# Designs tried in a protein design chat: VHH binders against q9y6x5. Part 42

Target 1, 379 residues: q9y6x5
Amino acid sequence: LPPKLLLVSFDGFRADYLKNYEFPHLQNFIKEGVLVEHVKNVFITKTFPNHYSIVTGLYEESHGIVANSMYDAVTKKHFSDSNDKDPFWWNEAVPIWVTNQLQENRSSAAAMWPGTDVPIHDTISSYFMNYNSSVSFEERLNNITMWLNNSNPPVTFATLYWEEPDASGHKYGPEDKENMSRVLKKIDDLIGDLVQRLKMLGLWENLNVIITSDHGMTQCSQDRLINLDSCIDHSYYTLIDLSPVAAILPKINRTEVYNKLKNCSPHMNVYLKEDIPNRFYYQHNDRIQPIILVADEGWTIVLNESSQKLGDHGYDNSLPSMHPFLAAHGPAFHKGYKHSTINIVDIYPMMCHILGLKPHPNNGTFGHTKCLLVDQWCI
Below, E stands for the ipSAE of ESMFold2; O stands for the ipSAE of OpenDDE; V2 stands for 0.75 times the mean of E and O plus 0.25 times the DockQ between their complexes.

## First folded at step 1 (VHH)

Design e15 (framework vhh_7zox_3)
Fold by ESMFold2-Fast, scan of step 1:
Structure e15 (fold): chain B 379 residues (1-379), chain A 124 residues (1-124)
Amino acid sequence: as target 1 above (379 residues)
Amino acid sequence: DVQLVESGGGLVQPGGSLRLSCVASGFTFDDYAMGWVRQAPGKGLEWVSDIYTGGSTGYADSVKGRFAISRDNAKNTLYLQMNRLKPEDTAVYYCATKRYYSGKWYDLPEFDYAGQGTQVTVSS
């Protein structure tokens, strides 16, 4: 039988939540599997960019999903979550489900993972659900497990995406221990439901399961706002993305716009595109705008208004508050092994190895994940 | 030991056709996105077309509808079929491997590897 893998994402699950809250179902999963305590994600630390990095092994400048809101000046196209189904935006990389379907003539299945309802390189996930946040976790799980058991060619790669704890992290902020405790307990119960469903259907013993996330969350405040309208008039630029990383397309000379912005707030860094720090790997793509503003952790960029967000992400990927975790269980993985850190781009070549796929060139390093795998020597 | 060797250039009349080939060696061809860039006399590099590992293609507006890029992974070969050639298509054409981001106006440093080039001249 070909190896099978289910990749599950709980959006916005900050790594240190594991240390500050109890997760009995997740702890049982990890006891018989592996835990990576920190996953260093890619910049910017946003949902669409990091979810696409997980399945391509590429930095955002390389896979082309550089933000949740994007503009391409050459084609005059605008990307937002309301029009993310144009293949143009997704075609700069080959995600693992496409490789899975083309190399081995196997099927892929998807419940809401970003990009899976889009034909990428003329290939769409064999089974998929159109994105709809109102669809329950149970319905997503029912479809995924049905497809894992009842497909020809067999489904060997499946994805499942869930919006929490990100939605609650934004609403309450990660420092609201009462509300976050309730939300995280609910997620742990969903993990318990997932395991029980897989056991009931006879899938558990032969299926590799990865549970991970795209980013963390940090506390925001009405006391930590950067009013962009106090820096520069709207007539001088087009705003492509706002907070906490603002993407600025100048309507006048770029240097003049830069000079108006660079001294406006001590709580943001202002970069000309060519001056963006190399460590971000966020420069070499036409969808990255000529001027980028990067707010300090916990600061929100606004346009002469208050912000209703009590938590946010998108900040510097060196910040521990932006890091998720990875847990995994299955025949490919050791039992009871704990690992300190990997890069989020390392997940892709590891998944290709588990599935027996030849990876496309990528920014990950397979050696970083060797100690997780039973068929590898980690020394 | 990476090599990209272009061929198929030459002199052709306006409205004519040429097929360029690029034979790759020293790397795993199937794993790389491939492209064509050109340089007209006294001008900078212009991106012409690219093809990704999954078969998706892109074209510069100046060549869209006239040029077709393709690849044969079994032969480690990249092709550019050029139809309805114009005098403004006169340039040295370079085969290049590229990182996975959109190709438009590129310098050679934006490619992982580039070939020696093949001259295309469109003139009566």
Scores: ipSAE 0.000, ipTM 0.118, lowest interface PAE 19.9, mean pLDDT 87

Design e16 (framework vhh_7zox_3; at its last look DockQ between E and O 0.02; V2 from the best seeds 0.00; counts 0 for: pae E 17.5 > 2, placed apart)
Fold by ESMFold2-Fast, scan of step 1:
Structure e16 (fold): chain B 379 residues (1-379), chain A 124 residues (1-124)
Amino acid sequence: as target 1 above (379 residues)
Amino acid sequence: DVQLVESGGGLVQPGGSLRLSCVASGFTFSSYAMGWVRQAPGKGLEWVSDISSGGSTGYADSVKGRFAISRDNAKNTLYLQMNRLKPEDTAVYYCARSDYERWYSGETPYFDLAGQGTQVTVSS
C-alpha cells in the first residue's frame, strides 16, 4: 500500500501564536507527533510565493511565482488575480501533486491549495475544488476525506488550504489579543474537527498529516507609512506591486528612477535588481522588476498615505514575525519530538521521501528534516 | 494629488438598478487592481467586488450574478453596475485600490487607498 499524506495550511499562522495562546487540540496533535517551532520561509513572505515553495522546494526566482501581483517582461503578461488560471505563471516548476500523479497507480486531491485548480505541465490535480473563499472548512474537509477513502487509483497526496488566521491578522493586527484569541480558538477547533473526522473514518493511524502555514504577520500602523508620491511622480514608472515590497517598472531610464527613489525614506531599502541581497534568492527571474523597494518591518508603502490594514506580511524572511510553524503526525513521524527551525523549501524533499517519490531538483536539504522521521537518523 | 471620486449613489426601490462610477487621478490607474467595498449601517466594512489590471473580476457571494464591475483605463474610471438591488445592499460604497492578494475576500478589504464613498439606499 503506498504511503498517504495530507498537507494542511492555515494561512498567516505566525509561529509565536503557539507560545501566546492556548491550542488544546493542536497540542494533543503535537504531543503524539512532531513540532518545528519556526519555519524560515522564502522572500517575499507572501501567500502565493510561499505556498508554491512548500510544494516545489524552490525559491521564488526558480519557481516563478515571485509575488501575488506579477509582470513578465519577456511575454508582457500581467498576473494580479487568484482566478487568473493561465498555466503560464505556474509552469516554471513541477509541484508535488503533478509528480505524484505521474507515478504508477497514484492520484492527488486538493481543497483550494494555490495552483491546484490550474493545469501545470498539462496535469491538474486528480480531484480538486475551484478556488472559492466562501466554501467552508467543513465542506473542504468532507471532500478531502471522501477522496482519500473512495478513489481509484488511490489518493496518496491531498492538500487543504484555509484563509485564516491571515484575514483576521490583516483586519485586527496580531497584537489585538481579544480578536486574535477568538480567531485562533476557532482554528484550534477546526484542527480538532479534522482529527476527529480522520479517526471516525479509520484514516488516522495510517495517514501522515502535516499542519503548517506560509508566513506570519506583523503589526502595522498609520504612524508607519512611506508615501511614495512624496518622492517620485507616477509618470516615471509603472507600479507592479506596492507593499511591503514594491515592484517598479521604469518608464524612463532605470538609473534615473533609482536616483529619485534611493533617498526617499529611512524605513525602506531601494534595490536595483542585480543589487538585491543574495540571501533573499530573489533576482534570477524575468518577473522580478528592475527596481524593488523593501519596507522595514511594520512599515507600509502607500500612495496618498492611506492604509486600512493593521497587520501585514511580505517583509524580510529573516524576521521571526514572518515565520510559520510546522506540526506533523503519522506513521512517518516521531512522537513527542520538538525541532527548532527548518527552511520552508525543506518541506518538499521531506514529503517526497514520505511518499516514495524522486524529488525534482530543489533548494531544500533533506538532512534538515531527518530528525522528524522514524526511518532516519539525526545529523 | 492622488484621488478617488465616487458618484452614482442614491435612493432606489427593491429590484431596481444603479451604476456607480469612480474617477481616479494622480496615479497610473491602469497599473492597479481596483475594487468596491461597502459599509452597511451598524456593520463593518465588506468587500463587494474587484477587477485586476488585466481585467479579471471577483465578486462576494452576496452580489454574484447581480453586480458587474468594469473599468475604462482611457478614462481612469471604475464602474459597478448594480442590478436587482435588495434592502440588504443599503450601504456607503467606497471605491478602493485593492491589493492583489484576494485569497481572503472577507469583510475587511486589504486596500491602500479609498475614496470618500457614495450612499446607496434600497428602500420602498
Scores: ipSAE 0.000, ipTM 0.225, lowest interface PAE 15.0, mean pLDDT 88
Fold by OpenDDE, second read of step 2:
Structure e16 (fold): chain B 379 residues (1-379), chain A 124 residues (1-124)
Amino acid sequence: as target 1 above (379 residues)
Amino acid sequence: DVQLVESGGGLVQPGGSLRLSCVASGFTFSSYAMGWVRQAPGKGLEWVSDISSGGSTGYADSVKGRFAISRDNAKNTLYLQMNRLKPEDTAVYYCARSDYERWYSGETPYFDLAGQGTQVTVSS
C-alpha cells in the first residue's frame, strides 16, 4: 500500500509554547514520534505565505503568495483572506497535493488548508472543504479521516487546518498565561481527539502524521506603536498590507515616499524593493510592492485610530517568537527523537520522500530531515 | 562497485516497440529515483523519463503517451517500454541514478551515475 500522510497545522502555534505550557496529548504524540523544536519559517511570517511554503518547499518570492494581502499591478487584482479563490495567485507554484493528485491511483484530501479549495494548475483536491471558520475541528477531522479511510482512489495525502491558537494569540497576546493556557489546553485536547480518532479507525499505525504550524506570535503593546500618519499623508500611497510588514504602493514618486518613511521610527526598517535583505528571500516577485516597512519585534504599524492586537506575527523570520514547531508520528518516523531546528521549506522534500513523489524545484534541503526518518542515515 | 547495465536496445522499424532494461548493483536500488536519458547522433543528452523511489513517473513531452518507465525493486531493475517508436527516437539510451540530494531539491540535472548505454535505432 502506498504511504499515507496527514499534514496538520495549528495556526500560530509558537514553538516555545511547548516549553511554557502543558501539552499531555501532544507530548505523548511526540514521545511516540519525533519533534523539531524550532522551525524557521519564511519571511514574511504570515499565514498564507508560510502554509504555501510548507507544501511547495519554496520561499515566498518563488511561490508567489507573498502576503495575506496582495496586489498585482498588471492585472489590478487583489488578494486577501476574503478573496483568495483566483488560481492566478496560486499558479506560480505546484503544491504537493496537486502533485500527489496527479499520480495514478492516488488522491488528495484537504480540510481548509490555504489554497486547497482552489484549482491550481487546473487541479483541485479530490476531496476538500471550502474554507469556513465556523466549521468545527471535529467536523474537519471527521471528513479528513473518512476520506483517508474510504476513498477510491485512496487518499494518500491529506491536510487539516485549524485557526487556533493564532486567533487567541492575537486577542490575548502570547504571554497571557491565564487565557493562553486555556486556549492551548483546548488545542492539546484536539490533538488528543485526532489521535483517538485515528486509533479508532485503525489508521494510527500506518498513517504518517505531521503536526506543525505556520508561525509563532509575539507580544504587542499599546506602548509600541508606529503611526504612519505621523510620517506621511495617506493620499501619497496605497497600503496593500499593514503590520508588522507594511506593503506600500506609492501614488507619487517612490523616492519621495521612501524619504518620508525612512526615518519614521527607529523601530521600523524601510526598504526599497531592491534593497530588501537577501536573507529574506523576499525580493524577486512582482507582487512585492515597491516599498516595504518592517517593524521591530513587538511593534505595531498603525494608522490613526486603528485598533491594536495584543499579539501579532509577520516579523523577521529569524526571531524565535515567529517560529513554529514540527512533530510527527508514523511508519516513516523514528520514535522518541528530538531535533533542534529545520527550515520550513525542508518539510516539502521530506513529505515528497515519504509519499514517493517527485519533488518540484524547491528551496528545501532533504538532508536536514534525514534524522527524523527511519529509512535514512543520520550522521 | 556501483554499476548500471542497460540492455534491450536494437534496430526496429518505425511504429515498432522495444523494452529496455537496466540492472543496478552496488547500491540500494529501491531508495533512489531512477531515469533514462538519451543521446542522439550529433545532439546533446536529453532527459527521457524518470521514476521516483515510490513509483511516481515523469516523461519528456517528446515521449509522453509512447514510453512507460517502471521499476522492479526486488530485481533491482529499471525498465523503459517504448512504443510507437519514431526515427527521432534513435539514440543511445542510458540508465541513470539520481543524485540523492539533488533529486529532492528538484534540481536539474540530478543524475550522478549512468550505465554504458544501449543503442536504439529506429529506421525503415
Scores: ipSAE 0.647, ipTM 0.861, lowest interface PAE 0.6, mean pLDDT 95
Fold by ESMFold2, look of step 5:
Structure e16 (fold): chain B 379 residues (1-379), chain A 124 residues (1-124)
Amino acid sequence: as target 1 above (379 residues)
Amino acid sequence: DVQLVESGGGLVQPGGSLRLSCVASGFTFSSYAMGWVRQAPGKGLEWVSDISSGGSTGYADSVKGRFAISRDNAKNTLYLQMNRLKPEDTAVYYCARSDYERWYSGETPYFDLAGQGTQVTVSS
């Protein structure tokens, strides 16, 4: 009876949604387990980087997935959310499902967690779904529970990814109470379905389940745009990523590009790579471009005057609007315990502990999560 | 080795004051958040107060307005000024260290090291 863990992400689930909306199913999950009210995620607060930080315990500069859009000047390779399959991008770290399935009598399963359909270090998740956003939550859940219940060697680590509330948060904005209430009710119903399915299959009491997210969401507006075209000619740089953290590869002298941008907007910070604040841990990787632009909360960097998004993320990771939550239930976790905060990189060493895996070198601190675990002294 | 040594406990009457000190050694004191936890007879550990490496403070509801935490990084010393003491404050008080910085007030941070403790008794 080896320990088993299911890691679930609902993309873009801002921590304060839990307090500002009704979640009867999630609240019941929390009542029987643990809650971390705020997870301090990594900069930049984007989907691919933060999902990889969860499963590697590393800052973005250390795991190499530094944005949803990247460029490597030496190999001329491009990375995007539609072009993410080259192992080159992922191979600077070893995610937990690789370490897990290389253990004797263990396998890993994945329903669309970023990177799980890529052969990282020549190793792909033992069971996986190729990413396809049209596949329903029910189908993802059916595959995961089938693999958890029927596989030989047994699946001991599984992941499940869902695109909401991120997609709706971008579309409506987090302040649209009517639409977000509807979206978040659907998500709570999915959590209810998850728990019910695990109970029906006899997995609930012996499976450890973590429900978390990668980042939050902030409100945007057509009144809060930063137009790069008004400050600098396109010919002076290559744009690698746009908003809210722009990645600028100069085509002319870097200092000249910096000088053209530094006073472009009072609502944007302009950093030379060496001047990026140390607290971001976002400097020591060749994939981080020589100049980055960081918009203030709720501001959008554009090349024209329009934007289709009413919500966005990627901002400074000190902003409460960028922080997700974490809830967990299972034999490894206390019941009815609430914890204020952890760092998102702390999740990895905790998961390694639960699974009996030796963690790779990482930026997490196991001690930060000890109070969640029944087998650890908290103080 | 890493060590935290508390002092300043004792017997005091209700309404009185005490000042606890904690001297740290074996680590870079100024880089850590520090705090006080207490254990009353027959009870579990209770968070009392903490102070970040930058000086931001937090307090349990039961002690707000009565206790004041402070630190002197030059002396590697953490303090707890306890005023208007009540019998319910009777406990062993432990100095504690954390490399985890508080972002949200009112919640217990994780502590990874604690001292031997000093007894505080509040009785007539």
Scores: ipSAE 0.000, ipTM 0.191, lowest interface PAE 17.5, mean pLDDT 90
ESMFold2 (binder alone), look of step 5: mean pLDDT 84; pTM 0.861
OpenDDE, look of step 5: ipSAE 0.272; ipTM 0.685

Design e17 (framework vhh_7zox_3; at its last look DockQ between E and O 0.01; V2 from the best seeds 0.00; counts 0 for: pae E 14.9 > 2, placed apart)
Fold by OpenDDE, second read of step 2:
Structure e17 (fold): chain B 379 residues (1-379), chain A 125 residues (1-125)
Amino acid sequence: as target 1 above (379 residues)
Amino acid sequence: DVQLVESGGGLVQPGGSLRLSCVASGFTFSNYYMGWVRQAPGKGLEWVSDINSGGSTGYADSVKGRFAISRDNAKNTLYLQMNRLKPEDTAVYYCAKEGYDRYLTSWEKPAFDIAGQGTQVTVSS
């Protein structure tokens, strides 16, 4: 039987939640599989970019999804969560479900993973759900597992996406123990439901399952605000992306805009595009705006309107609060093994290996995940 | 929980007719596009027909003029009248709920929630 892989993302699941909250179902999943405690994600640490990095193995500058909100100056196109269907934005890379689906006797399925409801390189997942936040996890899970179980050609790669605990993290802040405990318990219950359904359908033993996330969440406060209006008139620029990494499109001379912003706050770094630190791998793409503002951890860039978020993400990808985790179970994985850290782009070559796919050129290192796999020597 | 229960399938000779039914529960039936998909032996899932809340219908080219989809919102029931059946219509037929507003999509491929077990339709002499 061809290998099968289900990739599950719980948006905004900060890695240290595993230490600070209880997850009986997830812990059981980990006990019978593997855990990577920290996954270093890509800068910026936002939803669309990181989800696409997972399935392409590429940094943001390479796969072209550089933010949740983008602007292309040449075509004058805009990208946002409400306007993400144009293949123009996605076609700079080939996601794994496309690669998989183009293989003989294989198909892909997706439940609301970013980009899966878009024809990329004129290929859309054989089975998919258009994104709808109102659709329950159960409904998504039912469709995914039905496709995994009954499709011909067989679904060998599937993705499943869920919006929590990100939404709640934003609302309550990650340090709200009372509310986040409730939210994370629900997440753990959903994991329980996932496992139970797979067992009921007889998929559990033969299906490789990866549970991961795109980013973490940091605590924000009304006491940690950076008001851009105090530094520059809003008529001098267009804000393409907001906090904590604001993308600035100048309406006047770039240098003048930069000079007005560079000393706006001691808790914000201002970069011209060409001066963005190399470690971010966030420079070589036309979709990155001429100036970016990077707030310090826990600080929020605002205009005159106050932020209502108590948690946020998008900050420096070296911050532990921005890191997700990865857990996995299945024939390809060891049992009861824990690993300290990998890069998020390392997931792609691992998945390709599991599925027997030739990976496209990517930034991942297969060697980083070898210790997770039963058929590999641990380096 | 969304539930879709298909019925009405069976064995029929070429040129014969069948009427499929699907009873829906767990959601506001009248608010959703509903459809039928099928899976023939050795083939993937194929879109057959859909109907919106207002009664507008769509059909795959392979079934146009032969199949008719309808719905009874009061009964939370979806129907598929299949006439002039052909051997190539042999498949498991699934009732499906569309999880989005189709008019907001940028492409024509349907995205359906399939929750039922399907009903077998076999057309054979």
Scores: ipSAE 0.011, ipTM 0.253, lowest interface PAE 10.0, mean pLDDT 92
Fold by ESMFold2, look of step 5:
Structure e17 (fold): chain B 379 residues (1-379), chain A 125 residues (1-125)
Amino acid sequence: as target 1 above (379 residues)
Amino acid sequence: DVQLVESGGGLVQPGGSLRLSCVASGFTFSNYYMGWVRQAPGKGLEWVSDINSGGSTGYADSVKGRFAISRDNAKNTLYLQMNRLKPEDTAVYYCAKEGYDRYLTSWEKPAFDIAGQGTQVTVSS
């Protein structure tokens, strides 16, 4: 009987929300399964890069999705609203749903996980939904459970993506206890609905379920702005991405651009590509620009009028505010076990193990997650 | 309290031109992606065009080369110049504001919220 896995992401779910808010349904899920209290994600701590790292086990420099806005220096292509589905951007890695469905007698299903509606290596998830933020969680869950129960060949790996609490975290900021409490209660209710639906359909006891997220959220403010115009003329560079990690393509001598920016703000680190800290694993890809600017936590880099956002993410991945959690339940997992931390890239080799797949070369370490699993020695 | 007020629609002959306007309030206009979507009678919403906060534009294949989106951030106004109009362009045109999470909304096309009544464009001989 092949094992089955459902991977669920609630975007922007900061790890310490679990300590600071009430989650009766999620806490019941954790009590009967496992919790990883902090997941150290990849730099830059943004949505597409981290969701692709989960399903490839690769750092951003290795899988090629390095930011929300990108420029590929070799092909001179821009990642934009009109070409984010071009397989070119995604083909530097093989995500787990591709590997899974190429196995005999197996399929994959997806409800809006980043990249699942792209033909990566000429292969799209066997069942998928095109991204549409207006589609309810209930409808996404209905499609996923239908595919898990009724498909031939059977769906053995499924993904489900939800936009909250990220959208509300940007709108209100994580320090707005009143609004975030309302938002997080709604998310806990959705988790309750998920578990109840799986129980009612007879899936709960034999399906492995991972509930995780891609990043956290930090508070922003109108009094924490870094104005690039005060330091450098627009004509000296092309801006590939802005905040909180700016990607700068010089139009003039690179060292001159660097020197104009170096002392721009005490709340921003300026790196030449070769000087980017090794701990970021963010250097060895042509899509990483010659200069990056990394704002301090809670600071916003701007060119024009301020954003309406009161919360943001994308900062240094050592910041606890950028870290999500991971919870899991199912026949592969222990009951009632808590683990302090893993790296987000460790999720991929663990998922491959659960599904009986040979992992592609990756940056994850299976040993970091073996204490979560019933079939492994934890000593 | 997002408000979007569309105008500039009307009846036009095939091959003609119209310029649509959308006046925005209740948010800092210059910080958001803006777009146009349309709805023909009995059909769903169709994405037409968008423009990001930095001025980069995107177009549906059906309108590329004929329509031009622009914005005036000082006037909180979004525009759609529509040239070489065809009967197939007949629809109610809605101005739309981008949602919060840009990264997620860029998979197929940015997810957009409509808030106005739209403006009718009718292309008929």
Scores: ipSAE 0.000, ipTM 0.152, lowest interface PAE 14.9, mean pLDDT 88
Fold by ESMFold2-Fast, scan of step 1:
Structure e17 (fold): chain B 379 residues (1-379), chain A 125 residues (1-125)
Amino acid sequence: as target 1 above (379 residues)
Amino acid sequence: DVQLVESGGGLVQPGGSLRLSCVASGFTFSNYYMGWVRQAPGKGLEWVSDINSGGSTGYADSVKGRFAISRDNAKNTLYLQMNRLKPEDTAVYYCAKEGYDRYLTSWEKPAFDIAGQGTQVTVSS
């Protein structure tokens, strides 16, 4: 039987939550599997970009999902969470479910991973759920496990997405121990349910399971606001994305807009597109705007309003607060092994190896994940 | 067509109590997180409290121990019991339907999705 892999994402699961809260079910999962303590995500540290980087192994400038709100200067199209189903936005890369279906004549299944309800290069996940936040984790899991056991050609790659703890991280902030304890305990209980369902169905010993996330979360405050309206009149530019990375499309000369912004706040860096630091790998795409503003950790860019957010993400990907973790269990993985750090783009070539797929050209390094795998030498 | 109708506000002395109500229509109330958001004069929106479909609650630190959120799914009604009120609790209180509009939360949007007129709470001697 071909190897099988279930990839699970808990949106916004900051790596150091593992050290500050109790996760008995996740710790039992890790005890017989592997833990990567920090996953260095791609810039910008946002939901759509990082979820697509996990399944393509590419930086955002290469896969084309460069933000949660985007504008394409060539086609004049706008992208947001309300119009993300246009295949145009997703066609600059080939996600692993497409490769899985085309290379090996296998099926893929998806419970709401970003992009899985969109035909990409004329290929949609063989089984998928249209996005609906009201659908329980249990129903998503029931569909995934049904498809893993009852499909021809066999489902060998499955994805499952869950919105928490991101929503609660934004609402309460990661430093709200009481509210975050409640949310994180519920997530740990869902991990317990996942393991029990897989055991009950006879899948647990032969299925590879990866539990990861797209980004972390940092504490915001009413004392840490950057009022963009105090820097520049809104008539000089079109705002494509606001915070904590603002994407500015000038309506006048770019240099004039840059000069109005460059010294406005000591807590914000202002970049012309060509001056964006190389380490971000966030420059070579028409969807990256001519001027990018990057707020310092915990600072929120606003338009003459207070922010309702007590937590946010999108900040510099070198910040530990922006990092998720990765835990995995299954026949491909060592038992009881702990690793310090990998890059989020490294997940894709590792998953291709587990599934026996030839990866598309990507920015990941297979060597970074070798120590996690039983069929590889850790050197 | 989402409709939220807030009521129960008024003038109260410091240390007093009020109970706010929100009657919801136009969506399956029991399936959604519901919350209360407030706006003091000349200030932005501040999150106060939330309750999920299963009844689990969360509170802003400024109101914790004083306010209690609850819901009646049979009546499509959300409540906020406010005790030991302070002058700084003075605000228009809005009922909010929250959740995800294709992966992104209402907290990631420029503004909360507020459908009602709100109810004014004034705490003054």
Scores: ipSAE 0.273, ipTM 0.700, lowest interface PAE 2.5, mean pLDDT 90
ESMFold2 (binder alone), look of step 5: mean pLDDT 82; pTM 0.832
OpenDDE, look of step 5: ipSAE 0.000; ipTM 0.223

